# VH-VL binders against DnaJ homolog subfamily C member 27-A (dnajc27-a), part 30

Target 1, 260 residues: DnaJ homolog subfamily C member 27-A (dnajc27-a), of Xenopus laevis (African clawed frog) (q7zyf1)
Amino acid sequence: ALRIKVISMGNAEVGKSCIIKRYCEKRFVPKYQATIGIDYGVTKVHIKDREIKVNIFDMAGHPFFYEVRNEFYKDTQGVILVYDVGHKETFESLDGWLAEMKQELGPQGNIDNIVFAVCANKIDSTKHRSVDESEGRLWSESKGFLYFETSAQSGEGINEMFQAFYSAIVDLCDNGGKRPVSAINIGFTKEQADSIRRIRNCKDSWDMLGVKPGATRDEVNKAYRKLAVLLHPDKCMAPGSEDAFKAVVNARTALLKNIK
Key: E = the ipSAE of ESMFold2; O = the ipSAE of OpenDDE; V2 = 0.75 times the mean of E and O plus 0.25 times the DockQ between their complexes.

## First folded at step 16 (VH-VL; framework fv_faricimab_arm2)

Design y47 (from y38 with light chain S31N; at its last look DockQ between E and O 0.92; V2 from the best seeds 0.82)
Fold by OpenDDE, look of step 16:
Structure y47 (fold): chain C 260 residues (1-260), chain A 121 residues (1-121), chain B 108 residues (1-108)
Amino acid sequence: as target 1 above (260 residues)
Amino acid sequence: QVQLVQSGAEVKKPGASVKVSCKASGYSFTNYWMHWVRQAPGQGLEWMGWIYPGDSDTNYAQKFQGRVTMTRDTSISTAYMELSRLRSDDTAVYYCAKLIAVAGTWYFDLWGQGTMVTVSS
Amino acid sequence: SYVLTQPPSVSVAPGQTARITCGGNNIGSRNVHWYQQKPGQAPVLVVYKDSYRPKGIPERFSGSNSGNTATLTISRVEAGDEADYYCQVWDRSSDHYVFGGGTKLTVL
C-alpha cells in the first residue's frame, strides 16, 4: 500500500484540527495527542482503486511549538494549509507558514514537489468574510496550490478537498515524487496575477493605472490599454480579473474626467 | 555558537563600490534568509534586502535596486553585500541579519556586529 | 509604503515601567517584533510576534498589539535597559521589512 505523509499548517484557531477530524471521523486513528503541539493520526483511504495509508500530522500553529513542529516537515508529500476567511491576518500569514516550511526543508527540500491544499475555512461565517474567494484563489493558484472553500462546522467542501488532495498526492507519487505538470498549468500569468493584486490594493486611480499623478490623457489611455489587454475577461482567467478590469475602467474614466 | 561575523570597516570615495561580508556559523547557512540592514549615524534601521543562500534568490528594497548585489558562498557560509555608486548618504553601519520564519511570521533572531562604511571625498 | 511611528524618546526611573509605542495603520492585524539596540551594538530581538519573548530575554519584557498601536512594556526598568528600541513589521503589499524610527529609552 502506498504510504503518504500529510501535515497541516496555519494559524491557531483557523480550524485545522476540525477539518481533519471532520473528514476522518471513524477512519481517523489518533495515536498521539501530544501536549507537544502535534496530533498524529493514521487513516486509510481509497483513491483511484488504490489503498493509501495516510499519516497525518496536525501541527499546532502556536510559536511555542516551533521546535517540535520543525521536525515534522521532512518527507512531507501533502500540506493542508488553512486560513480563516473571517480573519485576514490568517490569510496573510500563509506566506510565513510557507517560509517556515522552506526554512526547515532547506535547499534540498523542494516545496514544488509537495501538494498543497489551501482551505479557506469557516465559510459558514460569511457575514464577516474578510478574504474574498477570488483573493484566496488567486494566491493559491498562482503558486500551483489547490484551493477549497471549507466549513469544518458544516462539513462543506471537506470531502471534496480531501479527495482532490489525496488524488493529487497519488499522482505526485506516481510521477516519481514530482508535482504533475497539470497542477502547474496555471491559466494565468504572473503578470496578470500581480496586476490584479496591485489593483486590489490600490485606492488611488493613478496608482491603479500605474501612472504618476498629473499624467496626461495620453499617458492614462496608454496605461489603460496595457492593463485592458492584460486583464480583459476574454484573455485573463485569473481569479478576480473581472473586478480588476472594472476597477481599471472606472479609474480611467475618473481620471479622464478631471484631465483637461 | 550561533553567530554572524562581518568584515571590517571600510572607507570609500563617492562613486566607488563596497563589498561587505558576513560569515555565518552555528546553524545551517543555506536554510535561512540572510538580510541586510543599514543604519546611518544617529538614524534608525533601514532594510536593504535579502538573499536565500540555498538558491541565491534575492529581493532588494526598491531604493537600492540597481545598486545593491547580494551574493553568497555556501562553501564558507558567507554572505556578501555589494553596494555600488556610493554616495555620502550611504555612510552607515551595515548589518547582516538572519531571518527566521515562525508560525506565519518573520523576524530577525541573529545579527552581525555591523560594518561601518564611510563614504567621503 | 507602510510606516511605523515611534516616539523619539521615553524616560523612566529605575524600578518603574516603561512603555514604548509603535503606531501603524491597522498594525493590530500585523505581527510586530521588537529589537533592543545598545550603543555601539547590533540590535537584539526582545519580543516577537506581538507578545512572545525569545529565550534569554527577561520576563520584564512584554508586548501587546491591538488596533493601531503596538506596545513594548518593560517592567522594573534597570539601568541596563537604556537603549534604542525598534518595532518591525513585514509589509505584504511591498514585500518590505519595515522598522519604526526607534525610541531612545533613558533610565533616569
Scores: ipSAE 0.887, ipTM 0.963, lowest interface PAE 0.4, mean pLDDT 93
Fold by ESMFold2, look of step 16:
Structure y47 (fold): chain C 260 residues (1-260), chain A 121 residues (1-121), chain B 108 residues (1-108)
Amino acid sequence: as target 1 above (260 residues)
Amino acid sequence: QVQLVQSGAEVKKPGASVKVSCKASGYSFTNYWMHWVRQAPGQGLEWMGWIYPGDSDTNYAQKFQGRVTMTRDTSISTAYMELSRLRSDDTAVYYCAKLIAVAGTWYFDLWGQGTMVTVSS
Amino acid sequence: SYVLTQPPSVSVAPGQTARITCGGNNIGSRNVHWYQQKPGQAPVLVVYKDSYRPKGIPERFSGSNSGNTATLTISRVEAGDEADYYCQVWDRSSDHYVFGGGTKLTVL
């Protein structure tokens, strides 16, 4: 049978262990428990009429365990990358987690040929959400990663995540450990994704259109047209593009009201 | 011994260029981002940019776009920072600093000794 | 771009506790790192990710980060702690690395 290696990644207390244990053991785990070092497990799954033997390394996210977990990155086929939707800092840490893996694999490592399942986890359903779905999905899909909404407490999304995750890993293995050429068309470019993220974080309408305060009506309209073409719903399928397009339209209107 | 050793002090005229070297030893040079940070006399630290020695990718602070070039030679584990069209306010100590990624963040865990660059007419 | 604000100086008697602040809008949601720089020397990391110490840094050094303020705390201050201290974050929106202006700790 096909044997694969999967690791977990993400800040401490985002629910990595709860997600893994809920799926592997089918046991409800209503509270996150801090992972101590590396927990190892083996499970068998049936995917596409195949029996798959999965080695799962549930890696502690605490900085103290860096010297232990850095030894487990090599020869990985899949990564479960987890953040807590109620704590924006855990989402903002995802790039740092990718950087840790990239540095340990080195430039010869083919991180682009590893399947990532990003889990937007709902640790505490009573807390207001800090990271909306479109923001998390945009980050994930712009990197070629799978994205799932999960709850270890309710079990929502967990089975669907693992099924899609394992299926993607099997596809990668069937393609010699390399991503298939012309993989899934995500419907947007890096430039489009970067623009949406920038627009979300802008402080004012001048900044949003990328023009200096005091810009002329023509300069405002030129900047607007560039962004409108870039983000148009017919050309941009990125998560959050519709909201970004609306924001750009509103920014133009606001700026032109202030220009004689 | 894990260390970053920089080239010696430089004195330059306005309009010239300077190229500072940073030789890494004791770790895998190509696996870690290398940053450059400068400090004018009596002033704080100012980030200039980074290079990833594994593929030569770079990112420059907006202030230095068009004047700074960061390169490396992986055969001798050495990073370089070149600053062109020097002005007197470029007088500073220039540091290379190794970035390490740990547990969802990254920080500078190792610094070179610094290279004083003096720009005077 | 994102701005970090530090007091320019802090004075403390030997054996007492020094607290050096780093102000920033919602800095509590960011990872804050602290560097010590003695005269004529390169910076040295003393706290990372808000509150963790690298190997070799005395337990007298600690950190916290919440709301709009991160704090480096040095208990039982010694003369050898006299230095400039810088806070630092990575700013996701600009993809830039931002340092505070630095705080000179004087041990009187």
Scores: ipSAE 0.680, ipTM 0.851, lowest interface PAE 1.1, mean pLDDT 88
ESMFold2 (binder alone), look of step 16: mean pLDDT 93; pTM 0.932

Design y48 (from y38 with light chain R92Y; at its last look DockQ between E and O 0.83; V2 from the best seeds 0.78)
Fold by ESMFold2, look of step 16:
Structure y48 (fold): chain C 260 residues (1-260), chain A 121 residues (1-121), chain B 108 residues (1-108)
Amino acid sequence: as target 1 above (260 residues)
Amino acid sequence: QVQLVQSGAEVKKPGASVKVSCKASGYSFTNYWMHWVRQAPGQGLEWMGWIYPGDSDTNYAQKFQGRVTMTRDTSISTAYMELSRLRSDDTAVYYCAKLIAVAGTWYFDLWGQGTMVTVSS
Amino acid sequence: SYVLTQPPSVSVAPGQTARITCGGNNIGSRSVHWYQQKPGQAPVLVVYKDSYRPKGIPERFSGSNSGNTATLTISRVEAGDEADYYCQVWDYSSDHYVFGGGTKLTVL
């Protein structure tokens, strides 16, 4: 039997434990270590007609547990990376969580050959959603991560997430610990993804086009053309690209009506 | 014990370049981002960029793009910042600073002593 | 890029409480870090992730962050607390590290 190690990552209170326990039901044999902030368990799963023994480390996200948590990054095959769609701070913290793992693994850890499943979790169905699906999916897919909409409350997406997650881990193990080439092709460039994220977070039309207030009509049009070519729907398949393209068009229109 | 030790003060003429070194000790040099931050006399802190010593990846603030180069030598746990085409407004104390990532955020937990670079005719 | 605004100075009598503010659009959704810098010295981290103290920083240093304002609070201020204080965030959209302009704390 194949043995794999999985950890959870993400801010406290994003529903990591709920997702894990809901999927595992009664097969999760906890070896509770409350004093160190790690809930360790073992489960057995059938994937592609193989029995897989899964060691799961559900890691507390509070800064207090950092010096405990850093001992559990080594030799990990999969990461369940969770944020709460109702709290944008938990999404904006994801890069910091990746950085914590990278610093603790060091350059030899080869984080690119670890399977990540990003869970956009719906903790409270009555809460206004603050991170839309296209934003979360763009972030995840641009890094080569799996992305799932989950709800620990309803169970939506959890079984699908774990099935894809374990299947990807098995594929990685069968490929000598390296991701297959087909799993690396995401259909858009880093430059395209970065531009979409920047445009989503811009506060005004000047910043969206990357020009200073007082730019000439020619400067506005040149900046516009560069972004329009980059993000054109015919050439950019990234999540959120259509909305970003429309925003860039509208920004140009707004700026030019204020310029001679 | 855990420390960053920078090279000594330098006096340069306009148009020259300067290369400041930052030697790390007491921690795993290749695991943590190294940042450079400068401070002109009587002014605030200005972020310049970072290098990841593990793979030499870099990110420079837009203001310094094209004039700054950050490198490292992992055999001696030393990071370098080189600023070219110096002008008088580059007169500042230049700091290296270690970044640590904890629980979804980053901050500078260790700073070098600073290197004064004076640019004058 | 993202802008952080600090008052240029704050004056406080010894034994009283100093509050140094750091303003930014929706700064409450960001992690804010605070550095103390004494004349001729390198900055020292005094608060990270809004409200946590590094090892060796006295309990009289504390922080909060909500809405558009983060605050560094120094209770029972001592003469040795006289320094410049900087807030700092990482700006997700530009991938840049942003410092506030600094606040000079004067202990009267």
Scores: ipSAE 0.651, ipTM 0.838, lowest interface PAE 1.2, mean pLDDT 87
Fold by OpenDDE, look of step 16:
Structure y48 (fold): chain C 260 residues (1-260), chain A 121 residues (1-121), chain B 108 residues (1-108)
Amino acid sequence: as target 1 above (260 residues)
Amino acid sequence: QVQLVQSGAEVKKPGASVKVSCKASGYSFTNYWMHWVRQAPGQGLEWMGWIYPGDSDTNYAQKFQGRVTMTRDTSISTAYMELSRLRSDDTAVYYCAKLIAVAGTWYFDLWGQGTMVTVSS
Amino acid sequence: SYVLTQPPSVSVAPGQTARITCGGNNIGSRSVHWYQQKPGQAPVLVVYKDSYRPKGIPERFSGSNSGNTATLTISRVEAGDEADYYCQVWDYSSDHYVFGGGTKLTVL
């Protein structure tokens, strides 16, 4: 039987443990609950008519447990990376979590050979969503990660996430421990993603277009044309591209109204 | 002992370039991001950019883009920061600093002793 | 760009408690780190992630972060605590590391 190692990462209280528990109900054999900030369990799953033994390490998200947590990154094949859609800071911390993993694995521990499932968790709290699906998806897909909307409370998206997650890990293993190329087929470029992110975070129309305040009509139009080509809905499949494009159109319109 | 040791003070003319070195010891040099931060006399700390020694990936602050180059020699665990087209306002103490990522955040847990770079005509 | 604001100076008598503030828009949602810099020396991390202390840092150093203000608290201030203190955050939008302007702590 194929044996795989999976870890969870994310801030405290984002629902990592809840996601795992929700999925593993009746299937999860807990080995021990460590006071060391790591829960270890084993489960058996069937993927593509194959039995897979999964070792799951649920890691605490507190800094205090860093010295313990850092020992569990090695030989990881899958990561469940979790944030809370109602708390933007948990999303913004995802890069830091990746960085922690990277520094512990070192250059030889190629993160590119690990399957990541990003869980936008607590979608049941929609009234106060602070991270849009498009933003989460853009971030995840730009890195070649799987993306899922989940509710550990309701169970929404959990089974789908794990099924895809384990399937991808199996493919990884079958490919000699390398991420399948199919997982890397991002339908958009880094430039597109960066532009969308920039536009989303810009409040000023000048910044959105990437022109200096006081730019001429021609400069504004030139900048707009570049972005329009880059972000056009027919050409850009990146999450959030439509909104970004609209924002750029509006920015141009607003600026041109004020430029004599 | 975990430490960063930087090269000595430099005096340069405007328009010249300066290259500061930072030798790391006591930890895995290639696993952690090396940052550069400068401090003008009597002023605060200003972030310049970082390099990941493991793959030479870099990210520079916009202010220094086109003028700064960060490199590393992994064989001697040394990071380099080169700043070109020097101006008088580049006069500062330049620090290398090791970044550590912990629980989704980053902070500088180790600093070099600093290198004074004076730009004067 | 994200901006951190610190008072330029704070003065305290020995044995008293010093509080150094770092202001920023919704800084409570960010992780704030603090550095001590003595004259002619490099900065030293004294608090990370709002309230955690590195090994070797005295318990007298503590941190808090809520709303728009992060605070470094130094209890039972000693003469050796006289230094510049800097708060620092990472700005997600710009991918920049941002420092406050620094606060000079004077022990009277």
Scores: ipSAE 0.876, ipTM 0.959, lowest interface PAE 0.4, mean pLDDT 93
ESMFold2 (binder alone), look of step 16: mean pLDDT 92; pTM 0.908

## First folded at step 17 (VH-VL; framework fv_faricimab_arm2)

Design y49 (from y38 with heavy chain L99F; at its last look DockQ between E and O 0.86; V2 from the best seeds 0.79)
Fold by OpenDDE, look of step 17:
Structure y49 (fold): chain C 260 residues (1-260), chain A 121 residues (1-121), chain B 108 residues (1-108)
Amino acid sequence: as target 1 above (260 residues)
Amino acid sequence: QVQLVQSGAEVKKPGASVKVSCKASGYSFTNYWMHWVRQAPGQGLEWMGWIYPGDSDTNYAQKFQGRVTMTRDTSISTAYMELSRLRSDDTAVYYCAKFIAVAGTWYFDLWGQGTMVTVSS
Amino acid sequence: SYVLTQPPSVSVAPGQTARITCGGNNIGSRSVHWYQQKPGQAPVLVVYKDSYRPKGIPERFSGSNSGNTATLTISRVEAGDEADYYCQVWDRSSDHYVFGGGTKLTVL
């Protein structure tokens, strides 16, 4: 039987363990208990009519356990990367988690040969969502990661995530541990993604268009045309592209009204 | 012992270039990002950029783009920072600093002793 | 560009508690790190990720971060604590690492 190694990554309290328990035990644990170091489990799953044995290492997100979890990155085939949609800092920390993994794997470690399932968790929280779905998707897909909206509490998205996640790992294994080049075909470019991110985080209309305050009408139009081509709904399939395009259109309009 | 040892003090003329070295020991040089930070006399710390020694990927602060080049020699676990077109306001102590990623964040856990670079006519 | 603001100086008597602040827009949502720099020496990490101490750093050093202000607290201040202290964050939008202006702690 095929054996695979899976780890969980993410900040403390984002629900890593809850996701895993929800899937494995079909229950939700309401009381949060911090994972101490590493929680190890073995499960059997059936994917594509094959029995797969999964070793899952649920890693603690607390800094104190760095010296413990850093040993478990090696030979990982799948990563469940989790953030809380109600806490933006947990999303922003994902790059740091990837950095930790890269750091521990070293230059010989190829993250490209690892399947990542990003879980935007706690979607059941109705109080406040601080990370939009489009933002999470853009970030994940730009890196070739799988993206899922999940609720460990309700179970929403959990089974779908694991099914796709394990399927992808099996495919990876069947391909000799290399991600198929075809799978990397992201429907959008880095430039498109960067532009969308910039537009989302811009301070003002000048910044949005990438022009200096006081730019001429021609400069504004030139910048707009460039972004319009880049982000046009017919050409850009990146998450959030439509909103970004609208924002750019509005920014141009606003600036031109004030430029004599 | 984990340490970063930098090259000695430099005196340069305006328009010249300076190359500072930073030798790492006691850890896997290629696994961790190396940053460069400078400090003008009596001033605060200013980030310049980083290099990942494992693949030579770099990221420079906008202020130094086009003037700074960060390189590494993995065979001797040494990082280099070259700053060109030197000006008087480039007079500073330059530090290499090891960067570590832990639990979703980054910080400088090890610093070199610093290299004083003086730019004077 | 993201800016961190520190008081230029803080004075404290030996045995007392020093508090050094680092101000930034919504800094509470960022991880703040603190460095100590004694005269003629390189910076040393004293607090990372808002409130954690590296190995070898005395328990007298602590940190907090909320809202728009991060704070380094040094309890039972000693003469040896006299130094410049810098806060530091990472700015995702610019992908820059940002330092505060530094605070000179004087032990009276």
Scores: ipSAE 0.857, ipTM 0.952, lowest interface PAE 0.4, mean pLDDT 93
Fold by ESMFold2, look of step 17:
Structure y49 (fold): chain C 260 residues (1-260), chain A 121 residues (1-121), chain B 108 residues (1-108)
Amino acid sequence: as target 1 above (260 residues)
Amino acid sequence: QVQLVQSGAEVKKPGASVKVSCKASGYSFTNYWMHWVRQAPGQGLEWMGWIYPGDSDTNYAQKFQGRVTMTRDTSISTAYMELSRLRSDDTAVYYCAKFIAVAGTWYFDLWGQGTMVTVSS
Amino acid sequence: SYVLTQPPSVSVAPGQTARITCGGNNIGSRSVHWYQQKPGQAPVLVVYKDSYRPKGIPERFSGSNSGNTATLTISRVEAGDEADYYCQVWDRSSDHYVFGGGTKLTVL
């Protein structure tokens, strides 16, 4: 039987424990260690006709528990990385969580050889979203991570997440602990992803096209053509590319109406 | 004892280069990013960049791109910051700072004592 | 190119509460860290991730962050709290680390 180690990661109160508990309710046997802020359990699953024994470390995300968490990062095959779609600060923290893990693994650790399942969790399915699905998916997939929309409250997406997550971990283990080439190839370039992020965060139409106020019609059209080729739906499969392309088209239109 | 100890004060002419050292002790040097932050006399803090000593990866503030080089020697747990083509407005105290990632964010939990670099004609 | 705005100075009487603000567009979605710097010394972290204290920092230091303003609060201010205070964030767009301009706290 294949034995794997899985940890949870993400800010306090984003629903990590609820996701784990909902999937593993009848199979999770916690060996709770309340004094250290970690809930440890062992469960068994069958994936691809293999029996997998999973050691799950559900780690408290509060800064108080950092000095405990840092002892549990080594030899990890999978990470369940969770944020709350209703609280943008929990999404903005994801890079910091990756940094905590890299820091504790040190230079010998390569997080590219760990399977991440990013859970865009809906604590309350009727709650206003602060993080669009395309934004979360772009961030996740640009790093080679799996992405799922989940609801700890309703259970939506959780079973699908765990099934894909464990399947990807089995593939990792079958490839000698290194990610298969197909799992690394995300179907869009870093330049495309960066452009979509920039367009989302730009101040105005001049900024969006990367031209100075007062640019000529030719300068606007030249900047537009570069972005249009990069982001056109026929050429770009990145999450959010369609909305970014529409925004670029609208920016060009707005600027050209105010020139001549 | 966790500490960062920097090299001594330097006086340089415009156009010269300076290389400041920062020796780390009491922690795993290769696991934590090292940042450099400067402070001109009577002014605020200005971030210059970081190095990850584990693999020498760097990230420089755009203002210093092309003039700053951050390196390290892991055998003596020492980081270096070299600033070239010095000008008088580079006169500042230069700090190294240990970077720690905790619970979804980063901050500077330990600072060196600072190295005064004076650039004068 | 994210900008943090701090008042240049704040004055407070001993024993009272000082509040030092750090303004930034949607700063409430970011983690804010606060550093104290006394004359001739390196900065010292006093609050991290908006509201947490590092080991050894008195409970008089606290913080909050919502909307467009983060605030460092120092209750029962002592003469020894007189220093420059800097807020700091990470800017995802540039991957740069940004400090506010600093606030001089004067205890009088």
Scores: ipSAE 0.686, ipTM 0.857, lowest interface PAE 1.0, mean pLDDT 88
ESMFold2 (binder alone), look of step 17: mean pLDDT 91; pTM 0.905

